# Designs tried in a protein design chat: VHH binders against UPF0282 protein Pars_1056. Part 15

Target 1, 306 residues: UPF0282 protein Pars_1056, of Pyrobaculum arsenaticum (a4wjr7)
Amino acid sequence: MEILPVGEESLGVRSMCLYVETRDVRILFDAGVSLAPRRFGLPPHPRELERARSVRGEIVRLAQQADIITVSHYHRDHFTPWYPSVYMATDGETYKKVYGGKKVLMKSPADLNWSQRRRHYGLAKALQEAGAKAVYADGGEWRIGGTVIRASPPLWHGPAGSKTGRVIAFAVSDGEERLVFVPDVEGPVEPEPVAFLEEVKPTVVVVGGPPTYLGWELERALQRLTEIIDIGPHTLVLAHHLLRDLAWREKIEAVLQRAEKRGVRVATYAGLLGRKDELLEAMRRDLYAAEPAAAQPAEEGIDEGD
Below, E stands for the ipSAE of ESMFold2; O stands for the ipSAE of OpenDDE; V2 stands for 0.75 times the mean of E and O plus 0.25 times the DockQ between their complexes.

## First folded at step 4 (VHH)

Design y22 (from d02 with S57T T58I; framework vhh_5c3l_4; at its last look DockQ between E and O 0.71; V2 from the best seeds 0.00; counts 0 for: pae E 7.9 > 2)
Fold by ESMFold2-Fast, scan of step 4:
Structure y22 (fold): chain B 306 residues (1-306), chain A 122 residues (1-122)
Amino acid sequence: as target 1 above (306 residues)
Amino acid sequence: QVQLQESGGGLVQPGGSLRLSCAASGFTFSSYAMSWVRQAPGKGLEVVSDISSSGRTITYADSVKGRFTISRDNAKNTLYLQMNSLKPEDTAVYYCARGWYKPSYGSHLDYRGPGTQVTVSS
């Protein structure tokens, strides 16, 4: 398989979008991008807005070539909304370009909180209007030639009982590699994502790391990350919430040391591309200090839950 | 012994066309995604186009979309870039490189050729 990182905090945006091509199928994981409306009391810097537009363009281009697009859960940095948004770099037609005629594997609404149910409703209607072939994926399995795609059972977005709701992870096996994409588990904190990884025994893990800048459940998240390392993937990609903190490496130093000892490569999306991390959200104060710019008007009516 | 050798650069007037080629050797070309990358004077590297090993996935930077066309011939171990409607802003050294992350080898742009100069001016 070939893997192209598309969007993530190390690439300057809120996203986990990942493109994977096997000999049998092309999959775009979580075709979403957004920016924090406020961080350090500041709106997105023009460099962040430019980066979001760039990533959105890439998402649209790759979506048009993808056979399958996933929606792991209903936060706006994980899907393309059906309405205009400056911080998500969309207009009212973008969702049709992404989802039009595509097979969409998406989280079941059976166990969503209120805010995710509302977003699910709007997205489901938009997918129907775009002519997408949406399937609820929780616990499912698909075989396409020599490629197997599996969706996890519902997993907590963070700690059990979290008001941020549930997510699903996806495993892709093509005979050479086994990749697991584990979005927004915030560590993980709970044991179920690790149980899924132990069942799959992946060679590559892409996981949403803990929000170290918020101090949530760090001890449990670090423990789960060491358990993932002990499964023995050759590559562990730490993504998303973790990369909103400039001090993230220091805060997970024990995890990084264990990975090195076990011969597990730890990378960000930027690292997979051979590039330096550009943590634009975490650097927002520094961006304004180095490149003063007129504040952009705040995006009205959008409250993006984390 | 991985080698990438670009050719086809030169001086052209705005609105002109050039076709770049990259001959690959020392690895299984058909198993790797390839990229065209450029560096303008005093600027950093910009990825202008990617193509997957099969040719089924193709991407372009917004700056070149609609003007450049990437293609590959796996039987000849050759990567191409057709450049049309060239602009002064396209002036750069153009490199071919092994692209996307492949788990059997490390990071993006892990090998890059020596480059070919493209100059767009009158």
Scores: ipSAE 0.637, ipTM 0.827, lowest interface PAE 1.3, mean pLDDT 88
Fold by ESMFold2, look of step 5:
Structure y22 (fold): chain B 306 residues (1-306), chain A 122 residues (1-122)
Amino acid sequence: as target 1 above (306 residues)
Amino acid sequence: QVQLQESGGGLVQPGGSLRLSCAASGFTFSSYAMSWVRQAPGKGLEVVSDISSSGRTITYADSVKGRFTISRDNAKNTLYLQMNSLKPEDTAVYYCARGWYKPSYGSHLDYRGPGTQVTVSS
């Protein structure tokens, strides 16, 4: 099993896009990238815009090689939109290059809030127009040769009942490695993501960590991360919301110490690539101080909560 | 221990061709993505091309697209780089490396060979 990080906050953008290849199948998880329209009162810096374009180029290239593409949920950093967007680095044709002719495993709309249903509707229509073969994945299982792909039931995007909605996780097993991609569970904070991981018994966990930059209570997230470490993966990738905070290591120090004691490798996407973290959104004030640039207007209709 | 040994470098005229090989030992070659990386005189390292463990996913630097072809033979534990339409700008030491390396992210090489010199000059 090969794991290729594509986009993440440690790589300078909002994303969890991950490419996984087994002997039998090539999977592109969550083919999305975006930038915060506002952070510290500032729009994206030109360096962030350049990075988003670079990551989008990688997403398009890898999508052409993929057999399967996932949509874990309907936040803009987790799929490719059908419309042009500066902050998502798309034109009106990008979605066809990503999804055209592909099998797409996507979250069912049955339990979505209004805003996510609207995005689901738009994406589903675009997938049909692109000739994609879309399947609602919740709770499903797919076998391709010796590789098994499994989707979780719906999981909360944060605390139960949260307005951010629900996501699905994906597990991939090739007989030697068991990777679980657990996006946007914000810790997790609820027990269900951990229960899914306990059932799978993964060797590699990729999880959307707690949004420490928002000042939320961390007690439950730290507890859940400890439980994940105790399942015993050899590698835990802490991703996404956690990496919007320059002080993230300090805020989860107890989790890092437990991982060390248990022999669990902790990494970011940048760390998997042998690279230093480049948390450009968290550094936005510093970027503008070092390289002043005219603020660019926010894109029409972009949602900051994604 | 991981061992990578490049060969096939040499002096060639512009427009010419060379084929580089990299013999791998000390690890399960078929389980790892591989890269060709080059260093021109006075320059930093540039990732030329990557290939996945199965050979199904391949990337190229823009500067070599259409001219260079990466391949691998997992039965022989060998990585290849076919270099056609060579230009003076391709003059560099070429290294075989284990793992994915991306130009947009910057990369450090943990496991690479000693390199082979390619010189393109009239």
Scores: ipSAE 0.013, ipTM 0.476, lowest interface PAE 7.9, mean pLDDT 88
Fold by OpenDDE, look of step 5:
Structure y22 (fold): chain B 306 residues (1-306), chain A 122 residues (1-122)
Amino acid sequence: as target 1 above (306 residues)
Amino acid sequence: QVQLQESGGGLVQPGGSLRLSCAASGFTFSSYAMSWVRQAPGKGLEVVSDISSSGRTITYADSVKGRFTISRDNAKNTLYLQMNSLKPEDTAVYYCARGWYKPSYGSHLDYRGPGTQVTVSS
């Protein structure tokens, strides 16, 4: 199994886009990228905009290679929209380049909140127009050669009952490695994601970590991360909400120590690439301080990237 | 330790061909994507081509597309680059590198060989 980080907070954008290749199949997970319209009262810095465009280019490139594209849930940073957006670095044709003719494994609409439902409707229509083959993936399993793809049942985006809604995780096994992609579970906070991991017994875990900058549910998240470590993967990849905090390492020090003690490698998307983390959003104030820029008129959008 | 060693470089006339090889050792070659990168005098590192561990995903720089072919033999721990229709602008040191090289993210920090010189000149 080959794992390629594509977009993530450690790479300077809101995303969890991941490319995975086995001997049997090529999968692009959550082909999305977005920028927060406002952080610390500031719009995206030009450097962030440039990074978003760069990442979008990579997403499009890899999408051309992918056999399957997944959509874990319908937040803007997890799929490619059908409309132009500066913050998502799309034009009116980008979604065709990404999804055109592809098999798409996507979250079922059965339990979506209002915001996700709206986006689902738009995306579903767009996928049809692009000639994509969309499949609702919740709880499903697919075998391709020696590779097995499994989707979790619906999981909570953070705490149970959260307004952010539900997500699904994906597991990929090729007989040697078992990767579980667990987006936006904010730790996890709830035990259901951990239960899924215990069932799959992953060798590699990719998880949306806790939003430590918000300060809530941190203790529960740390406990769950400890439990994940104790499952015994050789690699734990921490991503997304956690990496929106410059002080994330300090705040999860106990988890990092546990990982070290257990011989679990902890990495960010950037780390997997041998790069230093570039938390551009978290550094937005510093970016403007170091390189002043005029506020660019951009999309008036709701920060729905959470 | 990880080792990569390029060979097959040399002097060739425009329109000529070369075949580069890269011998890999010290790691499970079949588990890693591999890349060819090059550096011309006074220029930065440029990705030429990359190939996934299974060989199913291949990309080329626009400048070499249709002329160069990347391949690998996992049983022999060897990466290849067939270079046809060579041009003077292809003159560079060519490096074999482990892993994906992503220009969009900056410099590649993974392992690479010492390089082999390719010179295209009349």
Scores: ipSAE 0.012, ipTM 0.318, lowest interface PAE 7.8, mean pLDDT 91
ESMFold2 (binder alone), look of step 5: mean pLDDT 84; pTM 0.845

Design y23 (from d02 with S104G; framework vhh_5c3l_4)
Fold by ESMFold2-Fast, scan of step 4:
Structure y23 (fold): chain B 306 residues (1-306), chain A 122 residues (1-122)
Amino acid sequence: as target 1 above (306 residues)
Amino acid sequence: QVQLQESGGGLVQPGGSLRLSCAASGFTFSSYAMSWVRQAPGKGLEVVSDISSSGRSTTYADSVKGRFTISRDNAKNTLYLQMNSLKPEDTAVYYCARGWYKPGYGSHLDYRGPGTQVTVSS
């Protein structure tokens, strides 16, 4: 299999979008991108807006080549919305270019809170309008030639009982490699994501790491990350919330040391691309200091439909 | 050992066309995604285009979309870049590189050729 990182905080945007090609199938994981409306009291810098537009263009082009597109959960940086948004770099037609005629594997609405149910409802209608073939994926399995795609049962988005809801992870096996894409688990914090990884025994793990800049549940997340390293993937990609913190490496130094000792490569999305990390959100104050921007109007409220 | 060698660069006028080739040896070419990367004078590296090992997936930088076409011939171990409607801002050294992340085999752009100069001048 071949893996192309598309968007993530090390690439300057809020995203976890990943493109994977096997002999049998092309999968685009979580075709979304967004920017923090406020970070350090500041709106997105023009450089962040430019990066979001660039990533959105690649998402559209790769989606048109993908056979399957996933939606692991209903946060705005994990799907393409059906409305215009400056911070998500969309117009009202973008979702049709992404999802039109595509097979979509998505999180079941069975355990969503009200805000997630609103987003699910709007997205489900948009997918139907675009002619997408959407299937609720929780716990499912699909075999396409020599490739097996498997979705986890629902996993917590952070600690059990979290108001942020639930997500699903996806495993892809092509006979040579076993990749697991583990979105917004914030570490993980809970043991269930690690149990899924132990069952799959992946060679490559892509996981949404802990929000170290917020500091809560960090001890549990670090413990879970060491457990993932002990499973022994040859590559562990740490992504998303972790990369919103310029000091992330020092805060997980024990995890990085354990990985090196066990021969596990730790990488960011930028690292997989042979590029330097560009943590634009975490650098927002520095971007404004170095290249002052004209005031940007705040993003209009988002109407998701009822 | 991995070797990549570009050819086909040269001087061309705006609106003209060039076709770059990259001969690959020392690895199983058909198992790796490939990229074209360029560096204009005084600027950083820009990934121009990628192609998966099968040729079924391609990407293009916004600056070249609709004008450039990447392709490959796995039987000949050769990567191509067809460049049409060339602009002065396309002037750069163009490098052939192994692209995309392949688990266990290295990162995107882990091997790069010596480059071929493309100059677009009016």
Scores: ipSAE 0.610, ipTM 0.834, lowest interface PAE 1.9, mean pLDDT 88

Design y26 (from d02 with A33D S52R R56D S57Y; framework vhh_5c3l_4)
Fold by ESMFold2-Fast, scan of step 4:
Structure y26 (fold): chain B 306 residues (1-306), chain A 122 residues (1-122)
Amino acid sequence: as target 1 above (306 residues)
Amino acid sequence: QVQLQESGGGLVQPGGSLRLSCAASGFTFSSYDMSWVRQAPGKGLEVVSDIRSSGDYTTYADSVKGRFTISRDNAKNTLYLQMNSLKPEDTAVYYCARGWYKPSYGSHLDYRGPGTQVTVSS
């Protein structure tokens, strides 16, 4: 199995996009990228805009090669929108280049809040216009040659009852590796993501870590991450919300120590590529101080940051 | 614009075989998953088989596994269903449909043909 990180906060953008190739199938997980419209009271720095454009180009390139594209939930950084957006590096035709004629495995609208249901409606319509073949994936299983793809049941985006709604995770097994992609669980905080991982017994875990810059539910997230380490993957990729905080390593030090004792490699998306982390959003004040630039206007509309 | 036209139905004895064909036009056939759907008298629609756009992934309803084989020829814009060991319970109108449906995965079937009658009786 080949695993290629595409976009994520350690690579300078809001994303969790991951490309996975087995002998049987090519999967592009969550073909989205965005930037925080405001962080530290500042709009995206030109370096972040350039990085978003670069990642978008890579997403379009890999989507052309992909057999399957997923949509784990309906936040702006997890899908390609059908409209122009500077912070998502899209025009009105980008979604056709990503989704045109593709098989799309996506979250069922059954458990969504209002804002996610509205985004789902727009995306579903756009997928039909692009000629994509979309299937609601919750709890599903697909066998393609020697590769098995499984989607989890709905999982909470953070703590149970969260206004951010629900997400689905994906497991991919090719007989040698067993990867689980666990987006936007913000920890996890709840036990259900860990139960799914215990059932799959992955060799590689890619999980959206806790938003340590917000400081809430941290002890529960640390406990869940410890439980994931105890499952014994050879590699644990900590991603997304966690990498919006320059002090993230300090705040999860107990998790890093347990991983070292258990022989589990902890990596970021950048680390998987052999690159140093570039937390551009978390560094936004420093970027403006080092490379002064005029503030860009904020984007307006229904798909502004949650 | 989108057109699907089935052929190959007819009367067959239990244990017999039939091969259904579906000619597709008005869209890029190679970009879409395709399905065979049937409706027996007095019953609802049942998806009996699905095939991925590339042809390398197929699914079958439990009622037809081991007896039916779905295939496609993207160069000819044609979908096929080989039906072997036919049973009276297979009597239905068979529709070619664009898309995929599974109870656990949801419905993404948009267009279907006018159907072809398959009758299995002695």
Scores: ipSAE 0.000, ipTM 0.128, lowest interface PAE 18.7, mean pLDDT 86

Design y27 (from d02 with S31Y R56E S57Y; framework vhh_5c3l_4)
Fold by ESMFold2-Fast, scan of step 4:
Structure y27 (fold): chain B 306 residues (1-306), chain A 122 residues (1-122)
Amino acid sequence: as target 1 above (306 residues)
Amino acid sequence: QVQLQESGGGLVQPGGSLRLSCAASGFTFSYYAMSWVRQAPGKGLEVVSDISSSGEYTTYADSVKGRFTISRDNAKNTLYLQMNSLKPEDTAVYYCARGWYKPSYGSHLDYRGPGTQVTVSS
C-alpha cells in the first residue's frame, strides 16, 4: 500500500490527515486542518496560515481521488467544516468539494460529550447537504477486493473518563501490510488501543502521541508506547499532540531507545516524506522573532481543544 | 518513591501575600504538569491552578484569577504559588499535586503532598 502524509504538526499544522491507497481502494483519513488560536500568547504566524492553506489544497485534491473519507471524532482538526474559517483554511463551500458524493466512515454520536455532539450535528447536516454517503463506523468491517478495513470500538480520547469523549481507530490490510491509524488517544494512556493493535498485529502504526508540552499522564503513555513497540511493527509513526513540543524527543528518549533495540523505525509525518520536521506551532515565538509585525488573524472563539 | 513537600503557609491578614513552594523528588519533575489544589474546612477539593511540564501554559480557577500566579523551576524541581490580595475565603489547606486539570479532559492528578495550611484572618 501507498501511505502519503498530508497534514500533521511535523508538517506545520494541527492535523492528522493521511492518504492511503491499496490496489482496491483509496482512503483519506481525517480530512481536517486547523491552527492553535494562541500559543505562547501569540496568534498563528503568517507562515502557519500559509501552511494551513497549502495543506487544505492538498486535502481537497486528494479527497477528489478518494473512495472513502473518515471522521474519527469531532475535533476541528479532523474534519472539514461547513463554514468559513481562517484557522481551518476553508470557505463555506470547501466541505462540498471534500465530501460531495463520498462514502464517509464516521464516529457514532452515542458516547460523545456535548461539544462533540454539537459538532457532529452540524457535520452530519453538512454531509447530507453535500450528498455524502455517511455511515457510523464503530466496530465495523468492510471488504473491498483484497483490502479489509476495520474500525475499532470506541476508545478514550486520552485517559478513561475524559470529557473530550471517544474516538475510533482504523485498520487497513491489503495482505502484505497492516496499517493502524490511531488518532487522539494522547499516548495512548489506556490499554484498549494497545489491545486493538495486538489483535491486528500491524506492520505500520500511526498513533497520536502524548501531549508532552502539557505533562499529561506521561509515565503511563511511555509504558503504552513501549508495549506498542513490543508488538513489533516495522514502522511506528508518532504524531499530532506530541509534535507540539520542541523537546518531544528528549521526553520520550526511553521509547526511542527501546525502538532502536527492537529494530522498529520511529518516524514523524515529515520523516515519512524524507523531510525535516517543521514544528511551526512549537516554534511560533521563533517565527515572530524572525519575521515581526505579522498581522493578527480576525478569527475569534476557537478554543485550544478544538 | 514520589515525594511532594509543600512549605510557605501560615497566618496572614486580608489583603496580604504568601508564596507557597513545593519540593518534588522521586520522579522526572520536568516531564509532569503540576497543580495547586486546596480544601477549605467542610468543603471538597478545588483545583486552584495548573502549569504545564515546560511552564508554557497555566490555568487558574475563576476565584483566584488575577491574584495568584503559578510558576515552576525545573532545574530545582520546585513548584511555586504566589498568592496576592488574599481573602478570608482563601483559607484552606493547600496541596501540591502531580498532574493537571482541564475541564474538557477532567482531572489527572495522581499524587499530592501532605499540604500546608493557609489562614487569612485578622
Scores: ipSAE 0.006, ipTM 0.366, lowest interface PAE 11.5, mean pLDDT 88

Design y28 (framework vhh_8emy_2)
Fold by ESMFold2-Fast, scan of step 4:
Structure y28 (fold): chain B 306 residues (1-306), chain A 122 residues (1-122)
Amino acid sequence: as target 1 above (306 residues)
Amino acid sequence: QVQLQESGGGLVQPGSSLRLSCAASGFTFSDYAMHWVRQAPGKGPEWVSSISSSGRSTNYATSVKGRFSISRDNPSKTLYLQMNSLRPEDSAVYYCAAGWYKPSYGDHLDYRGQGTQVTVSS
C-alpha cells in the first residue's frame, strides 16, 4: 500500500490527514486542516496561513481521487467545514469538492458531548446537501477486493470521561501491510486503543501522541506507547498534539529508546516524506520575531477545545 | 424502513443475569457492525459494546468488560447482549444501533429501537 502524509503539525498545520492507496481502494483519512486562533497570545503567522492553504489544496486534490473519506470525530481539524474560513482555508464550496458523491465513514453521534453533537449536526446536513453517501462506521468492517477496512468501537479522546469526547480508529489491511490510523487519543492514555492494535497486529501505526506541552497524564501515555512498540510494527508514526511542543523528543525519550531497542522506526508525517519537521504552531513566537507581520483579520470564533 | 426491536429487559436483583435481543430488519444486517448503547435517567447515552459485521471482533466499555458478552446471528438478523453479575449502576434503557448511512440531521442518539428497560435493584 501507498501511504501519503497530507497534513499534521510536523507539516505546519493542525491536521492528521493521511492518504492511503491499495490495489483496491483509495482512502483519505480525516480531510481537515485548521490553525490555532491563538498560541502564545499570537494569531497565526502568514507562513501558517500559506501552509494551511497549501495543505487544503492537497486535501481537495486527493479527495477527488479518493473512494472513501473518513471523519473520526467532530473537531474542526478533522473534517472540511461547509462555511468559509480563513483558518481552515475554505470558501463555502470546498466541502462539496471534498465530499460530493463520496462514501464517508464517520463517527456515530450516539455518544457525543454537546459541542461535538452540534458540529455533527452541521456536518451531517452539509454531507446530505453535497450528495455524500455517509455511513456511521463505529465497529464496522468492509471488504473491497483484497483490502479490509475496519473501524474501532468508540475510543476516548484522552482519558476516560474526557470532555473532549470520543473518536474512532481505522485499520486497513491489503495482504502486504496492516496500517492503523489512531487519531486524537492523546497518547493513548486508556487501554482500549492498544487492545484494538493488538487484535490487528499492524505493520504501520499512525497515532495521535500526548500533548507533552501540557504534561497531562504523560506517564500513562508513555506506558501505552511502549505497549504499542512491543506489538512490533516496523513503523510507528507519532503525530498531532505531540508535535505542538518543540521539546517533544526529550519528553518521550523513554519511548524512543524502547523503539530503537525493538527495531521500530519512529517517524513524523514530515519524516515519512523525507522532510525536516516544521512545527510552525510551536514556533509561532519565533516566526513573528524573525518575520514581523501585519495584524490578522477577525478570529473565526471557534471552540477552544478543538 | 430500517427497524430495530430490542427485548429481554426486566427487573432483577444484583448479581443476576439477563440476555437482551435486538431483531433487525430493513437493511443487510450482515454488512454492518452492531452496537449496544444504554441511557440511565438524567444521564447521556453510554456506549456499552460493539461487534463487527462478521462477528469475529468484539469490544466492551471498561465498566462492563468481563461481565457482558455481545454476539450476533446473521442468518436470523439478531444481535444479543448477555449480561452477567448485574449491578445497580447497570440500570438503564438499552438500545441497539447499527453503523449505517443516516442522512437525517438532528437525530443525536443514532439508535433506532424503542429500547428495553433493565432495572437492577434489591
Scores: ipSAE 0.000, ipTM 0.241, lowest interface PAE 14.0, mean pLDDT 84

Design y29 (framework vhh_5j56_2)
Fold by ESMFold2-Fast, scan of step 4:
Structure y29 (fold): chain B 306 residues (1-306), chain A 126 residues (1-126)
Amino acid sequence: as target 1 above (306 residues)
Amino acid sequence: QVQLVESGGGLVQPGGSLRLSCVASGFTFSSDSYYAIGWFRQAPGKEREGLSSISSSGGRSTSYSDSVKGRFTISRDNAKNTVYLQMNSLKPEDTAVYYCARGWYKPSYGSHLDYWGQGTQVTVSS
């Protein structure tokens, strides 16, 4: 199996997009990118806008090669919208280039709040217009040659009862590697994502880590990350919300120490590519201080994403 | 800092063999996450051609282009942090500068490769 990081906070954008190729199938996980409309009271720096455009170009290119594209949930950094957006680097035709004729495995609309129901409705119509072959994936399993794809049951986006709703994780096994992609569990905090990982016994885990810059539920998230390390993947990729905080390594030091003792490599998306982390959102004050720039117009009606 | 250095090129007669080496520094094969090391070549006046790749995690996940399958073998020595390309049954058409690169191998996605070596010349001539 080949694994290619595409977009994530260590690469300068809000995303968790990951490309995976086995001998049987090419999968693009969560083909979305976005930028925080405000961070430290500041709009995205031009460098972040350029990075979002670059990542969007890679998403479009990889989507054209992909057999399957996933949508784990309905936050705008996890799918390509059907409308123009500066912060998501889209025009009104981008979604057709990403989803046109593709098989799409997506979260069931059960358990959605109002804003996610609206996004689901709009995306479902857009997928139909693009000629995508979309199916609700929750708890499903697909066999393609020697590759097995499994979707988890719905998992909480953070703590149980979260108003941000539910997500699904995906496991891919090709007989030599077992990868699990676990978006937006914010830790995890709850035990269900760890239970899914214990069932799969992955060799590679890609998980949305805790939002340490917000400080809540940190103790529970550190405990869950320790449990994931004890499953014994050779690689644990910590992604997404965690990488919005320049001090993230300090705040999860105990997890990093346990990973070292257990021989588990902890990496970011940038680390998987052998690059230094470029936490552009977390660095936004520094970017404006070093390279002052005129504020770009704010996008109306765009939520911060997850 | 990440660096790849090729060696082992030279002049060889048709039907002969060469082994190219790609020495990596700034990262280790056994501790790196999922990347591939790929071999590419470029002959004068032609576009760069992908030949073979090997995954970082196990050495069993290898790929070959149709032009070299059965003649070239890619392998890995973790203790020496080196990837090899064993080239057998060499033909005049194999004459090119040979490069190793790190990233995910796909000729259609050359932009996804993050580090390149400087190349080593292979000449197949009588």
Scores: ipSAE 0.000, ipTM 0.216, lowest interface PAE 13.4, mean pLDDT 84

